# VH-VL binders against Holliday junction branch migration complex subunit RuvA (ruvA), part 14

Target 1, 202 residues: Holliday junction branch migration complex subunit RuvA (ruvA), of Salinibacter ruber (q2s5c8)
Amino acid sequence: MIDYVSGTLVDKTTDSALVDVNGLGYRVHVPTSTYKRLPDTDEEVTLHTYHYLREDDESLYGFATKAERTVFETMTGVSRVGPKLALSALSAMTPTELRDHVMEGDKSRLTQISGVGTKTADRLIVELRDRLADLDVLEDTSPLSGGSDARAEARADALEALTELGLSKADAERSIRQVLRDNAGIQSADELVRRALKADQE
Below, E stands for the ipSAE of ESMFold2; O stands for the ipSAE of OpenDDE; V2 stands for 0.75 times the mean of E and O plus 0.25 times the DockQ between their complexes.

## First folded at step 7 (VH-VL; framework fv_tocilizumab)

Design w01 (from u04 with heavy chain N110E, light chain S93D D94T; at its last look DockQ between E and O 0.39; V2 from the best seeds 0.00; counts 0 for: pae E 4.5 > 2)
Fold by ESMFold2, look of step 7:
Structure w01 (fold): chain C 202 residues (1-202), chain A 125 residues (1-125), chain B 107 residues (1-107)
Amino acid sequence: as target 1 above (202 residues)
Amino acid sequence: QVQLQESGPGLVRPSQTLSLTCTVSGYSISSGYYWSWVRQPPGRGLEWIGYIYYSGSTTYNPSLKSRVTMLRDTSKNQFSLRLSSVTAADTAVYYCARDSYYYGSGDYYEPFDYWGQGSLVTVSS
Amino acid sequence: DIQMTQSPSSLSASVGDRVTITCRASQSISSYLNWYQQKPGKAPKLLIYAASSLQSGVPSRFSGSGSGTDFTFTISSLQPEDIATYYCQQSYDTPLTFGQGTKVEIK
């Protein structure tokens, strides 16, 4: 429902922002990573928001980037993952880092998130693996990109081709990432697909 | 309604293996939740042994980890505890229990909401 | 491992008295704290989850509060059927751990 709020920052705490939009004050819950990017009070701010509605919980959550909001929405859309857990994860890790650790089953890294113990890490791995695998976060892997528009297009085309060939989105992204780490100069989708299929073998 | 019931021998000799089975009715153990074993020596407090998640993933108390295995039989809706090399210190009432999902304060919590009746296992000659 | 320390280990009170039990965690467990009642010969019964949320069907004379490391369980007016041992338990991290228990008796 509310996709963003843009207005004057009236007040902030380490986990919330009060934004005045022409006389309407919106209290927005934010992860620490977004708090650190908030301006001084009385300055203009825009936050990407998610309106969380349940019978016993109605809150507005805000993020500095659309990628963060997308991860939050994906996480809270999974059964038994609440907004508090999702904020804790985003306060500790980037969207890409979180996805990678969940995909790899890296319990030891996930328990480094404040408020996440072994039991919660087990739940995150099991419940989120397929949901985060389906996210398009390729544009957040800038260390793997050569900065070329041609490379970005080739990577997107290769991902589409690999998923049409039967790989899950997560497996395709992993294979492409590995090929590009080994061969940063590749700019052809056909070559990426051929190498990714070869590298996917065990 | 969900019901848990322990079964197994009430007497085990030292150095042997203690084996218990929890039979669950009213809910499929492969559909959700954590499924735990907890023990209580007579007149003493409670000690968590381990759980098996509905996916099959297990986690054990480090104090017992080298001696514990937990398995499940989804066709019989059962999960089991095997504790090897027992001593008198392993004499206890053994409970199986379910960790459910409860919502509060913007997140989910997993208290033990259903317990079996308990099974006393005595380790002696 | 997260150690849970309950106080007192036992108490005696009269019917109608207010009873307070404390539970302290060796490190922060946020609100991942549960309270159980165990009557002689019976399995534990969940009373409170998430530090302060009352389980369905539990009388309102039972309550809980706290977060982080310090937690309190209260019976506002002790009844004869409340004679039991009470345990706190953290579900923040494995191993899941219980307090040593508080035995509540009627004078």
Scores: ipSAE 0.295, ipTM 0.662, lowest interface PAE 4.5, mean pLDDT 86
Fold by OpenDDE, look of step 7:
Structure w01 (fold): chain C 202 residues (1-202), chain A 125 residues (1-125), chain B 107 residues (1-107)
Amino acid sequence: as target 1 above (202 residues)
Amino acid sequence: QVQLQESGPGLVRPSQTLSLTCTVSGYSISSGYYWSWVRQPPGRGLEWIGYIYYSGSTTYNPSLKSRVTMLRDTSKNQFSLRLSSVTAADTAVYYCARDSYYYGSGDYYEPFDYWGQGSLVTVSS
Amino acid sequence: DIQMTQSPSSLSASVGDRVTITCRASQSISSYLNWYQQKPGKAPKLLIYAASSLQSGVPSRFSGSGSGTDFTFTISSLQPEDIATYYCQQSYDTPLTFGQGTKVEIK
């Protein structure tokens, strides 16, 4: 239903954002990863949202990236996996990291998620392995400020270029993420590739 | 209503394999939950043996892992326990139970909410 | 393995008394603690889950509290039918482990 919220950030807490959209304030639950990426109050923000509707619970969950939302949806689509666990997972690790740990069956890494013990880690591995494997792109670098399709395209192109150069998809993604963390303003695939290759060599 | 019932021999000879079956009614074992075995030696506490998840994945107590095998028959809605190389120390009441999980903030289900009546297995020559 | 330590191992109280049992985990288990009642010759019965949630059909005189490593089980007013052994159990990590039990008797 509500796929995104775009407006002025009015308030933020470690686990939520309040966004004013033409006079309506939306309280959006966010993982720590998104919180850390939120702009200052009174600035514009765009969150990818999942509208959680249950008989006795209506909540809005928001994410900096579509990948995070997708993972959230994937997780909460699993029987008896709720929003809290999904948010905790995304707070502890990136979508790509989660996928990798799940695919590898790395319980030790999964137990780093708040509230996740070995039993729950085992369940996550069993329940999410196939579902996460089916996800094509788990990019973690979408801007919150209404980043242009151009950036997404640049990332996709850079990823393709790096993989063509012989990097694994996982390594390419990691390198791109690292570059974008240091240089969020990069909008060209060529620049991303150039810097990613340097980062991978270091 | 969900019901569990253990079945199998009450007497096993040393070095042999203990075999028990749990028949579940009122709920499909392939639909969810952890289907667990727990044992209790006479006059002692409870020891978790392991579980078979509704997906078929198994997890065993490390203390028994080398000797434990859990299987399921979804067509019969049953899951089983095999414990090899038994000794007198394996004499216990064996329970099958349905186990669940807790994720917090409403994402929880009651663990070990249904139990079988238990089956006494005595290891004796 | 996570060790669960209950205290006391046994207690005797009068009908109507408040009974308190404690359970300590060797490491933090968040709220992944359950309490069971076991009567002689019967299977354990779930009373409390998630540290403080009352199982459906269980009398309100039973309650649980705590988080992390220290947990408390309480019977607000002990009844004759409450004679049993009570166990705490952690569901945080495998192997799942139980406390050694607390035998509750009536004077």
Scores: ipSAE 0.212, ipTM 0.705, lowest interface PAE 2.7, mean pLDDT 89
ESMFold2 (binder alone), look of step 7: mean pLDDT 90; pTM 0.927

Design w02 (from w01 with heavy chain G104T; at its last look DockQ between E and O 0.65; V2 from the best seeds 0.00; counts 0 for: pae E 2.2 > 2)
Fold by ESMFold2, look of step 7:
Structure w02 (fold): chain C 202 residues (1-202), chain A 125 residues (1-125), chain B 107 residues (1-107)
Amino acid sequence: as target 1 above (202 residues)
Amino acid sequence: QVQLQESGPGLVRPSQTLSLTCTVSGYSISSGYYWSWVRQPPGRGLEWIGYIYYSGSTTYNPSLKSRVTMLRDTSKNQFSLRLSSVTAADTAVYYCARDSYYYTSGDYYEPFDYWGQGSLVTVSS
Amino acid sequence: DIQMTQSPSSLSASVGDRVTITCRASQSISSYLNWYQQKPGKAPKLLIYAASSLQSGVPSRFSGSGSGTDFTFTISSLQPEDIATYYCQQSYDTPLTFGQGTKVEIK
């Protein structure tokens, strides 16, 4: 089984990364959330991976966090859930959000996943509830990459998200700085955004 | 070799309950798939009535929801349709069908791959 | 509900002609689109699933294409046994819905 790949990022697209590992080029399919965390080309990258293998399909999937890989493996290990659906789910929401919506039976939120209609949402709830309940405590969501680069990426993502939510760039930057002064180790864009929004209300 | 067969009365009076049973052979209805009822009024198109998932969960067409009940009897490998308060508009050929899972291009798709022969139910005095 | 609009409602063509039927969904259904053939007095028969995938045992003159909202079904060379009504059907949302059908006749 291939649990991770670590090497030089040769090329990236919105849904894949080509990683050179000592002369072997691995094409790794990634969700949008992982694409956004990829460094520039020619930089070092490490991805948690899952080798998806069936008679008529073989692909390597990669994730910035262990939690994402675990959810992908859990989803694709269930009959009637394919890797395209699993990537779409992880592109639309965090592992924690996905688990919570499935456990709550929140069909309205699940149908917001690209390519997921009401029939598929019902299937996700029925098939995954027991599997995701057993994972009530998800693994560490920190990327394998060093904290400084992950922190920079989290800041950039949080800034973009806050401005999309209506804050001016100046206000978003100020709020992020305030949060990081109090919590310097935050590496999650989602956590930065949540705390920055509360700080903005001060 | 999966086969589906509809059975039940061919004539039902207005305001009564239409009741049909689909007997499945060659596959256990509790082992997988969705199991659907679809109807077709004479000379008209197809209308999905509802399905029951292999786990027992049901979903019905909202246009019929207040009048529809679907049940299964896993010991007889059957699933059934009850449609209450019927009118002449409920006259149709009723089909049972299996919604299968077909894998292609990284995803599963759910066509109706097996159909029963159809059972004409006439609602008339 | 997702409305499936099928065009034309009927057509007449000669043996050997190329026949094209279109199906439009009122909203995106990705590739969750199936095509069925129904002959008089018979149950529908699956021809195409996932918009473009040919069911086992179905002749290669049948094909499908499209994704999202616009889908096309083609018979490359019409045969006498292809006289039937053809239906598209989406399995993206419940209620599952069918197009109104296209009756295909030989001239």
Scores: ipSAE 0.642, ipTM 0.842, lowest interface PAE 1.7, mean pLDDT 87
Fold by OpenDDE, look of step 8:
Order: structure tokens, then sequence, then C-alpha cells
Structure w02 (fold): chain C 202 residues (1-202), chain A 125 residues (1-125), chain B 107 residues (1-107)
């Protein structure tokens, strides 16, 4: 399965991102929360993705945080909850908020989700209460990589450092992307290099 | 194939309680979906009374909420409707129906895909 | 409550005619709209769900369109067996509500 997409952001809409990965473009559906966190076009981006595969529906969904992806996966993993509803939910509230409202049976808050009436709110509560409660970590993680000048600079410096250490440019880039995928908030070249080297040895 | 069948008395006296049972075959009512009651007065439109979810949770039409009780018997694969303090205005054909889940365009929709034949209940002294 | 308003309340058309029924919701219901056919003495039958999806086994002459508040139901070529009352129904919010119905007759 496609668990992440990392590359150059080529285009973005309110509900999607187009990411170029070595000449292959991936259209990724994103919630509004992720859209708002996307970098500018032509910048590097890494999205946590869920490859949604059904009999008559194949799509790629992307998220700024692992928590969002986990919630999306949990939601769409149950019957009667589709990806559209899941995206709407994550657009309206954080994973933690969603869990809390579902667990509390707060229909008034759940109906604030676009496309969710009372009936759907009931479904969400019944279908997801236990499943969301079982999720241990729903904390929001670091912002998306590639959006700040500081990050870009750190990445560039790390790339240079790694190549000076004997890594090919391609390998260095891959390692940096992997590190940033797991730790998108890293803004230090030294830390990137350290982690990249460690990852390469494993 | 899923089938629904209403059963109960066709005549109820004013102020008494209307009681109907829907027997479902071909699908377990505890496995999924909403299970609804809808009524239709003679020559008039359709009015949703309420539903019982497969989990047992109920939701009623606010216009009837104070008088409506829906129960289920999973062992018999039945769900029931009780409407108290009936008047002539409650004379109608009563349908039980399944609110199904249909997937399209990335979401699920809940149409009434299976209906009972309907049971006429007349409120008369 | 979400009110569903159908138009017209009744119509008469000839065999082969195109028939159009409209349904308006008092508030946005996205695509959570269904269309039913009810023949005399029978339970309603699902024709269209999700505003435009044709129920399995339903003839292709039936179709639906729309989103938000305005919806349209169409019979491309009216047949004698299509004599019935048609209802729109929203499943967006409780209480679930139906339109008042449109009686379709053949001239």
Amino acid sequence: as target 1 above (202 residues)
Amino acid sequence: QVQLQESGPGLVRPSQTLSLTCTVSGYSISSGYYWSWVRQPPGRGLEWIGYIYYSGSTTYNPSLKSRVTMLRDTSKNQFSLRLSSVTAADTAVYYCARDSYYYTSGDYYEPFDYWGQGSLVTVSS
Amino acid sequence: DIQMTQSPSSLSASVGDRVTITCRASQSISSYLNWYQQKPGKAPKLLIYAASSLQSGVPSRFSGSGSGTDFTFTISSLQPEDIATYYCQQSYDTPLTFGQGTKVEIK
C-alpha cells in the first residue's frame, strides 16, 4: 500500500494535492486541515497517505499528520462510513475532537460536519465509538515538511552534508525524506543528518 | 432475499395503544441498518414515525415522540411499534421498512430499499 | 424539520411523453434524496437514491438529478405501467421527511 507520498507539490486545490514524485504525478485527496498546511507549489511536500481501494473506488488520500491518517483509516475501515464523510469530519475537527465528540455522543457537534445530519451522527457514534476509543495516540504532530524557508535551508544543508559524507544525492534525498516523513517538524540540518545516517544504517 | 411483514390488529379503539410487529426474514436486524416505521393515512402522503438502529438505539419523529415506542426482539428477528393514545388521525396504513446503506461517490446513503406490504390500522369506536 | 416540496401535485401525460417532477428542500440536504414510486394499494418502491443513482432493476427511463436544495426526477418516456404517485424523500436529517407526492396519470 502507498503509505506516504513525498515530492514536489505541483498543484493544489481546496480538496486535493498533486505531487510529483520523480516524474510521476499523484493526485491526493486531502481534508481542509491538510490543505491549509500545504506548502506553495513547486516546494517539497510529504503527505501521509491512505490508499483507499474498493471494488469500484480507488483513490489516494493524504494527511498532514499520522493521527489524521489513522482516524481516516479507522473511519473508513468500518462499514457505512465512506472516505467523503471521513474527509469532511477531519476537515471540521481534529482527530482528538472527533473522538471526544463521538465518545460523548455529542450530535450537536457532529452535525457541524458538512453533510452530516442527525442520522449520520447516530451512525458515527454507534460505529466509531469503540474504535476511536481504542486509539492511543491522536495527538497532532509536527507540520508538513517543505513549507518554511528554515526547513528548506535545513534540508539543503543536510543534503550537502550527506553528499559530502559519501552518499549519493539520490540516497541522501531519500533518507532526508524518510526522516521528515516520520518527523516533519525537524528544522535542524544537524538533526536531519544524524537521523538520516542512522536510518541509512538500519 | 430480505422480506418484511407487518402484523397486528387492524382495529384499535380511541385512546388505546396501537401495536404492530414487523417480522424480518433474510437478514438479521441486529447485523445492520435502520429499521423504520412509516405510515400513510388514506389518500394522503407518507409520514416517517421513527427507526430503531441495529444497535437498538431509537429515534422518533418529534411529532409523535411522546406516544411512540419502538422495540426489537432479536431472537425473533422482529421490531415493533407502539403508538399510545390513538385518535382517528392515527388511522393509516403502517409500513415497516429497512433503511439500507448504499455506497456511491465516496459516501453512503440510506434509502428505504425494502418495505413491508403495509398494515391498515383503523381507529374507530 | 426539513420540508420537502414537490411540483406538480399531479400531472397527466401521454404515453411516450417526457415527465419531469421537481423537489425542493427547505435547506441543503446535499445528495441525500431518494425517489419512490407508489402504485395503488402497494408499498412505495425505491427508484432513485443519492439524488441520481438508479436502483437495481429499475428501468433506465427513470433518472434523477440535483444537489443541495433543488432536485429533479424524470421519466424519459412515460409508459402505462408508470401510473403511480411519486415521492421524494430526504435522508439527510431526522425526522426523515417526504414530499407531498406527485400523482402521474395517463391521458
Scores: ipSAE 0.439, ipTM 0.753, lowest interface PAE 1.4, mean pLDDT 91
ESMFold2 (binder alone), look of step 7: mean pLDDT 94; pTM 0.956
OpenDDE, look of step 7: ipSAE 0.277; ipTM 0.717
ESMFold2, look of step 8: ipSAE 0.583; ipTM 0.807
ESMFold2 (binder alone), look of step 8: mean pLDDT 90; pTM 0.926

Design w03 (from w01 with heavy chain S105K; at its last look DockQ between E and O 0.49; V2 from the best seeds 0.00; counts 0 for: pae O 2.7 > 2)
Fold by OpenDDE, look of step 7:
Order: sequence, then structure tokens, then C-alpha cells
Structure w03 (fold): chain C 202 residues (1-202), chain A 125 residues (1-125), chain B 107 residues (1-107)
Amino acid sequence: as target 1 above (202 residues)
Amino acid sequence: QVQLQESGPGLVRPSQTLSLTCTVSGYSISSGYYWSWVRQPPGRGLEWIGYIYYSGSTTYNPSLKSRVTMLRDTSKNQFSLRLSSVTAADTAVYYCARDSYYYGKGDYYEPFDYWGQGSLVTVSS
Amino acid sequence: DIQMTQSPSSLSASVGDRVTITCRASQSISSYLNWYQQKPGKAPKLLIYAASSLQSGVPSRFSGSGSGTDFTFTISSLQPEDIATYYCQQSYDTPLTFGQGTKVEIK
């Protein structure tokens, strides 16, 4: 239903954003990773949202990237996995990190998620392994400030270039993410590649 | 209604293997949840032995891991416990149980909502 | 392993009395705590899950509270049929562990 919310950030907390869209305010639950990326109040923001609809609960969950939303949807699609756990997971680690830990069966890493013990980690590994493996792209492509298709394309191109240079997909993604965290305004694949290679050497 | 029933010998000799089977009715063990074994020595508290997940994955209590094997037979809707090298310390009532889960807003909890009646296993020469 | 410590180990109270049992975890278990009732010769019965949620069919005189490491189980008005041993259990981490139990008797 509501796939994104775009407007003026009027308020933010550690776990939510209030976005004004033409006079209508949307309270959106966000993971810590998204919170950290939120702009200052009174600035424009775009969140990828999941509209959570239940018989007795209607909530919006928002994410800085489509990948985060996808993982959130994937997680909450698992029986008895709720939004809180999914948010906690995304707060603790990136989508790619989560996938990797799940694929590796790394319970020690999964238990770093707030509210996740070994038993829950076992469940996540079993329930999410195939589902996360089926996800094509878990890249953090979209800046909150309305990242253009151009940025996504640049990122994809950079990823391809880095992998062609011999980096693993995981390493390439990590490097690109790091570069973009430090330089969110980069829209050139060449620049991404250049900086990613430097970052990987450090 | 979900029902669990333990079956197996009530007497096992020392150093032998304790074997119990839990037959589940009213719910398929391959459909979900954790299927657990819990034991209780006479006059003592409860000790979790381990579980077999609906997927077939097993997790055992580290204190018993080297001696415990849990299997399932989905065709019979049964899961079993084998405990090797038993001693008198393994004398207990053994319960099979469904370690269920509850879904809340973002959280889930796994309680033991259904139990078997329990089966006393005595280790004696 | 997470150790669960119940208090008291036993208690005797009169019918109609308020009974309180405490359970402490050796580390935070969030709200992953369950309470069970076990009568002699019977399997444990789930009463409370998720620290404070009443299991279906369980009388409302039973309740639970707490989070983190400290939890409380309460019988608001003790009834004769409540004679049993009560256990707390954490489901946060494996191995799953139980408290040592609290034997509740009626004077």
C-alpha cells in the first residue's frame, strides 16, 4: 500500500520519524540504522515504507534503503517474527551482514541483536536461510534525500566494476557502503570504485 | 487438540542407551514449533534435554550433548530421544513437550504449552 | 548457562491469601520468562508466558510481571486446587533452564 513517504521531517526519535506530507503527518517506525541517516528536522526526507496492517494494529515502518525494507518484509513474512525483532535485526546489522551471518549459521553474531538468544538465533537461521538467499540485491542504494535512479545505477555499476577487479561481491558491497556512508553525495560509479578501492586497502 | 505421549522401556541398565518415543497427535511435527524433551529426577527440578525443530534441526543441552540424539519420524508424527551411557543419575521422569511460540507485536515467545504425561525411566542393574 | 533462582523454595499460606513468588535470572532475558504449575504426578502446566501473558484457560487469579532479570509470579487469592510446585523458566537462550521450584501448600 504505502511504499514510500516523502516530505518534510518534522520530528525524529531514536526509533521513529514524523514526516509531513502536504499537511498530513506520518509517524514512521525506523531502525537505528535509518535513524542515524535521517536529516535534520525541517529538511526533506524520503523513506521506503512497509505498511503493517493487522486486525488490531496499523503501523508504518520506514527504511533508508529498499534493501532494508525487503529484509524487513522477508523477516516479518516468517511465522511469529514481528516488526520489533526485524527492526532490532536491522538496527544491529546491515541486510548483507544479516544474510551472511544467517548463511554461515553464525549464532554468535545473531545473538548480538537485541532480544535474540541462541534459540531465536537458531530459528532465524532456519527460517531465513532460504528466504534471504533468494534475495537478489541487498544493497543500500537509496539516500534518504531522494536518491535518484542515477545513484542506484552508479552503485550497481560500481559493484560490477569492483567484482570484475577481483573483489568478492560481499567485499565490494561493504566497500561501497563505507564510501557512501562517508560521501553520500557521490553519484559516479567511477568515483565510487576509486574510493572503494582505497577503502579496501586501508 | 494437541496431545503428546511418551513410550519406551521404564527400566534401563547402566551403560546402556535410554530410548523414548513421543507420539504427537492433533498437530504435525513438521508444521512448526520445537519438539522438546525435559526430564525430572524424583523429587527434583526440571532439566531441559534438547529439542528437535520442525525442520529437523536439533539443539541439545551442552551437559548432555555428547550422549543425546534426537530423531523424528514425520510419517508417524513421532520424535525420539536416545540417551547413551546411562547411569543412576539419569533416573527421571522424561517428558516430551511442544515448545510453542507466541507472536506479539514484533516479539515472539516460546513456551511449553503441551506436555506428555511423562515416562519414568529407572536406571538400575 | 542462564541460572534461574526462585524464592522462596517453599511457602504455606491460607486460602484466599495473596501468594508471591520471585524469579531472578543470572542475566537479562528480556520478557522470555514462563511460569508453570506442576501438581504431584503430573506434567508441568503453562500458566504464564512472556512474563505477564496469561495462558488460555488459566484463572485470572494468576499473574506475572517483570522484565530483564527480576520477575514475579502472583496468585491473588490462593485456592485449594493451587497446591503445587511452581517453576519459572527462561526461553531466551539455550540451554533452556528452569528455576528450582517453589512448593506452595495450604495451611
Scores: ipSAE 0.269, ipTM 0.710, lowest interface PAE 2.7, mean pLDDT 89
Fold by ESMFold2, look of step 7:
Structure w03 (fold): chain C 202 residues (1-202), chain A 125 residues (1-125), chain B 107 residues (1-107)
Amino acid sequence: as target 1 above (202 residues)
Amino acid sequence: QVQLQESGPGLVRPSQTLSLTCTVSGYSISSGYYWSWVRQPPGRGLEWIGYIYYSGSTTYNPSLKSRVTMLRDTSKNQFSLRLSSVTAADTAVYYCARDSYYYGKGDYYEPFDYWGQGSLVTVSS
Amino acid sequence: DIQMTQSPSSLSASVGDRVTITCRASQSISSYLNWYQQKPGKAPKLLIYAASSLQSGVPSRFSGSGSGTDFTFTISSLQPEDIATYYCQQSYDTPLTFGQGTKVEIK
């Protein structure tokens, strides 16, 4: 039922995020790869979520990308893999790397995942091969989120930096828009700030 | 209710092949889980021999791998053990067992939850 | 191979005593540790899985704890029917391995 959460990041740990959504605090379990992409506390965040339900386990899991959520859902579905192991896999490797190692039967790489011994690695190869084959199709339909997210993050960081340097929010936004119109590929906040300051001085 | 039962000769001569069959009732061996053989020499501890996964893949204890073959007959719901070139050291009670999935602590664990009664196989001339 | 070392190899205790058995793995096995009870002439019986989870129908006097390499099995109040050999077993890596067993006897 809960497909995403979007709100203010109140607290984070290496394996969770507490997101305030209009007065409701959602604790969302995340892999290390998603933790590393979380903003500072008090910033806005959006996580793709999966509501895991069992008779003895109910938790909300969150991911920076839809591909990560898809892998989590695939692993915890009919593969006899619990959410703890699925998070460990996503903490250790990308969705594409996991699929490739499973398709290739690369047990030595799979045993490098925390909590994955030889028995589990063999099971992952056998159980996930056919299930992850469709991931290649899903990747073809997925937009480039990383580039768009990185650009959005760079814009937010640049806006904050320019306002700290004394520009009004309106002036900072205008300068950033102009720089990006002229240089659509910029994804560095430092470069946006530098160019926006020069554009503002004209 | 799941039940496992070992069958086969109780006496095998040295250098011959030990052959045992586990008949499973109450669950199809091709529908899930690992299906294991474990042995126990008289007065000694337990030694895992190997398992066959429901998909058909096998894994054997490296100490026995050169002498072990496990097969299954899904139409009879049976899995079997062959141990070649036996010696007196292979005298043991042989158990078949199921490695089942138990959920806990956010993951699945595979204990041996169902065991056969055990079959003593003596290797002697 | 992951070696499982149980301690002690045998013990004698009185009815009502608390008994403790330890099991050490030669490398981390997370919580992939099971405990079995084996009475003479019978197959092993699962008591505890996932280091600390009690199997259905097992009396609450049995418990387990630990993770990683060090694990403990406890009988809080020994009963006459608890005379048996107890085994720990790891299911993290193949080959699957058992401890050497701990024989529990009444004084």
Scores: ipSAE 0.564, ipTM 0.797, lowest interface PAE 2.3, mean pLDDT 86
ESMFold2 (binder alone), look of step 7: mean pLDDT 90; pTM 0.924

Design w04 (from w01 with heavy chain G104K S105G; at its last look DockQ between E and O 0.72; V2 from the best seeds 0.00; counts 0 for: pae O 3.5 > 2)
Fold by ESMFold2, look of step 7:
Structure w04 (fold): chain C 202 residues (1-202), chain A 125 residues (1-125), chain B 107 residues (1-107)
Amino acid sequence: as target 1 above (202 residues)
Amino acid sequence: QVQLQESGPGLVRPSQTLSLTCTVSGYSISSGYYWSWVRQPPGRGLEWIGYIYYSGSTTYNPSLKSRVTMLRDTSKNQFSLRLSSVTAADTAVYYCARDSYYYKGGDYYEPFDYWGQGSLVTVSS
Amino acid sequence: DIQMTQSPSSLSASVGDRVTITCRASQSISSYLNWYQQKPGKAPKLLIYAASSLQSGVPSRFSGSGSGTDFTFTISSLQPEDIATYYCQQSYDTPLTFGQGTKVEIK
């Protein structure tokens, strides 16, 4: 079982990443959504992986988020849905969108997935509805390279700081939203806190 | 060995309802697959009528949708076709068939891999 | 609805001849294309699935190719027992649809 791959990104294509891990090169198949989040070559990357194995097919699949991997595993494990279809679904929509369309029986949207006709869309709805109903599918759009979204980090730190200073979580969130709406480029938690405190007092 | 067998009347009068039953042996119809009805007028080509999925959901050919109902009886391992308001144009050999699963290159494909022998239904006064 | 256009409607060939039947879909069906053989008074028999994959127990003289909209079925060396009507069928969209059939005869 290979649960993740962390190493240097040697090469990438629209549907794969080659990651060097201490001299071992892993070719990992990825959905387009993960490809778009890959860093430049020669940078460090970590992918959540799933090893798909059957008698006549063996491949390593990789994802930017655990939610995507969980959806992939659910799709390939409990229905007669192959990995090619599962990658197409995750390339076309987020885990949240996929769950919502399946739960609502939205065949029109599901048939927009490459390679999905109405017969396959019906199968996705029937097979996945109960499997996706209780899944926690969290989305993270942060870049995969060794950093995180500085704005997201600053916002999280500012929220924690404001609540420690006595604001309710609701008031802190509202103040931070207002500051960021007016000043989208702020990257400092301290600056967010100072401006949010001033805005809250008005 | 999976086997499908159609049963029902061979003669139906115009405006009546045609009813056919497919009895399946060697596999439980509630365990997997789509289960289809296909018809063929004498000397003519094949027309898909509809299927019922192993979960119980149904899909019908839009050209027949207003007149067709499919049901299943999982205790008898049977699925059935009812076609209302029949005319001479509904005279055909009626087949039941299984839409299977075959894996190839990362996808599953669903040919009709098992067929019944067919039951001729004639619509005539 | 996806229309399947099959050509020719009929053909005659000699034993040992190479026989080719084509099937065109009105829109892309990827490789969701099957071929069936039907002899008079009998149910259709699956020969080819997924455009090119041979069903178990089917002689290797039968083959299929194509993807998207254009598909070909070939009998490399026609045998007397191959006299039948051949149908293509798509399983991409409902309604599932068949070509109109190609009757193959020995001349």
Scores: ipSAE 0.580, ipTM 0.803, lowest interface PAE 2.1, mean pLDDT 87
Fold by OpenDDE, look of step 7:
Structure w04 (fold): chain C 202 residues (1-202), chain A 125 residues (1-125), chain B 107 residues (1-107)
Amino acid sequence: as target 1 above (202 residues)
Amino acid sequence: QVQLQESGPGLVRPSQTLSLTCTVSGYSISSGYYWSWVRQPPGRGLEWIGYIYYSGSTTYNPSLKSRVTMLRDTSKNQFSLRLSSVTAADTAVYYCARDSYYYKGGDYYEPFDYWGQGSLVTVSS
Amino acid sequence: DIQMTQSPSSLSASVGDRVTITCRASQSISSYLNWYQQKPGKAPKLLIYAASSLQSGVPSRFSGSGSGTDFTFTISSLQPEDIATYYCQQSYDTPLTFGQGTKVEIK
């Protein structure tokens, strides 16, 4: 239903954003990772959203990236995984990190998620392994400031270039993410590749 | 309604293997939840032995891990416990139970909502 | 392992009395705490889950509260049929662990 919310950030807390869209305010639950990426109040923001609809609960969950939303949807689509757990997971680790830990069966890493013990970690591993494996791209592509399809394209191109240069996909993704965390405004694949290669050498 | 029933020998000799089976009715063990074994020595508290997840994955109490094996037979809707190298300390009432889920405020909790009646197993020469 | 410590180990009260049992976890278990009633010769019965949620079919005189490490189980008005041993249990982490139990008797 509501796939994104774009407007002026009116308020933010550690776990939510209030976005004004032409006079209508949307309260959106966000993971800590998204919170940290939110602009200042009174600035424009775009969140990828999941509209959570249940008989007794209607909520919006928002994410800085489509990958985060996808993982959230994937997680909450699994039986006995709720939105809170999914948000906690995304707050504790990136989509790719989550996938990797799940694939590796790394309970020790999963238990770092708030509210996750070994039993829950077991469940996550079993329930999410195949589902997360089927996800093609878990890249953090979209800046909250309305970063265009251009950034996503640049990232994809950079990823391809780095893999062609001999980096593993995982390493390339990690390097690109690191570069983008430090330089969110980069929209050139060449620049991404250049910086990613430097980062990988450090 | 979900029902669980333990079955197996009530007497086991020391160093032998304790074997119990839990038959579940009213719910398929392959459909969800954790299927657990819990034991209670006479006059004592409860000790969790382990569970077999609906997927077949097992997790055991570390204190018993080396001696415990849990299996399932989905065709019979049963899951079993084997405890090897038993001693008198293993004398207890053994319960099978469903470790269930419940949603509250976005979190899921896993309580033991259904139990078998329990089966006394005595280890004696 | 997470240790669960109940208090008291036993208590005797009169019909109609308020009964309170406490359970402490050795580490934070959030709200992953359940309370069970066990009558002699019977399997434990779930009364409270998620620290404060009443299991379906359980009388409203039973309640639970707490989070983190400290939890409380309460019988608002003790009834003769409530004679049993009560256990807290954490479901936060494996191995799953139970308190040592509290035996409740009627004077």
Scores: ipSAE 0.153, ipTM 0.683, lowest interface PAE 3.5, mean pLDDT 89
ESMFold2 (binder alone), look of step 7: mean pLDDT 92; pTM 0.947

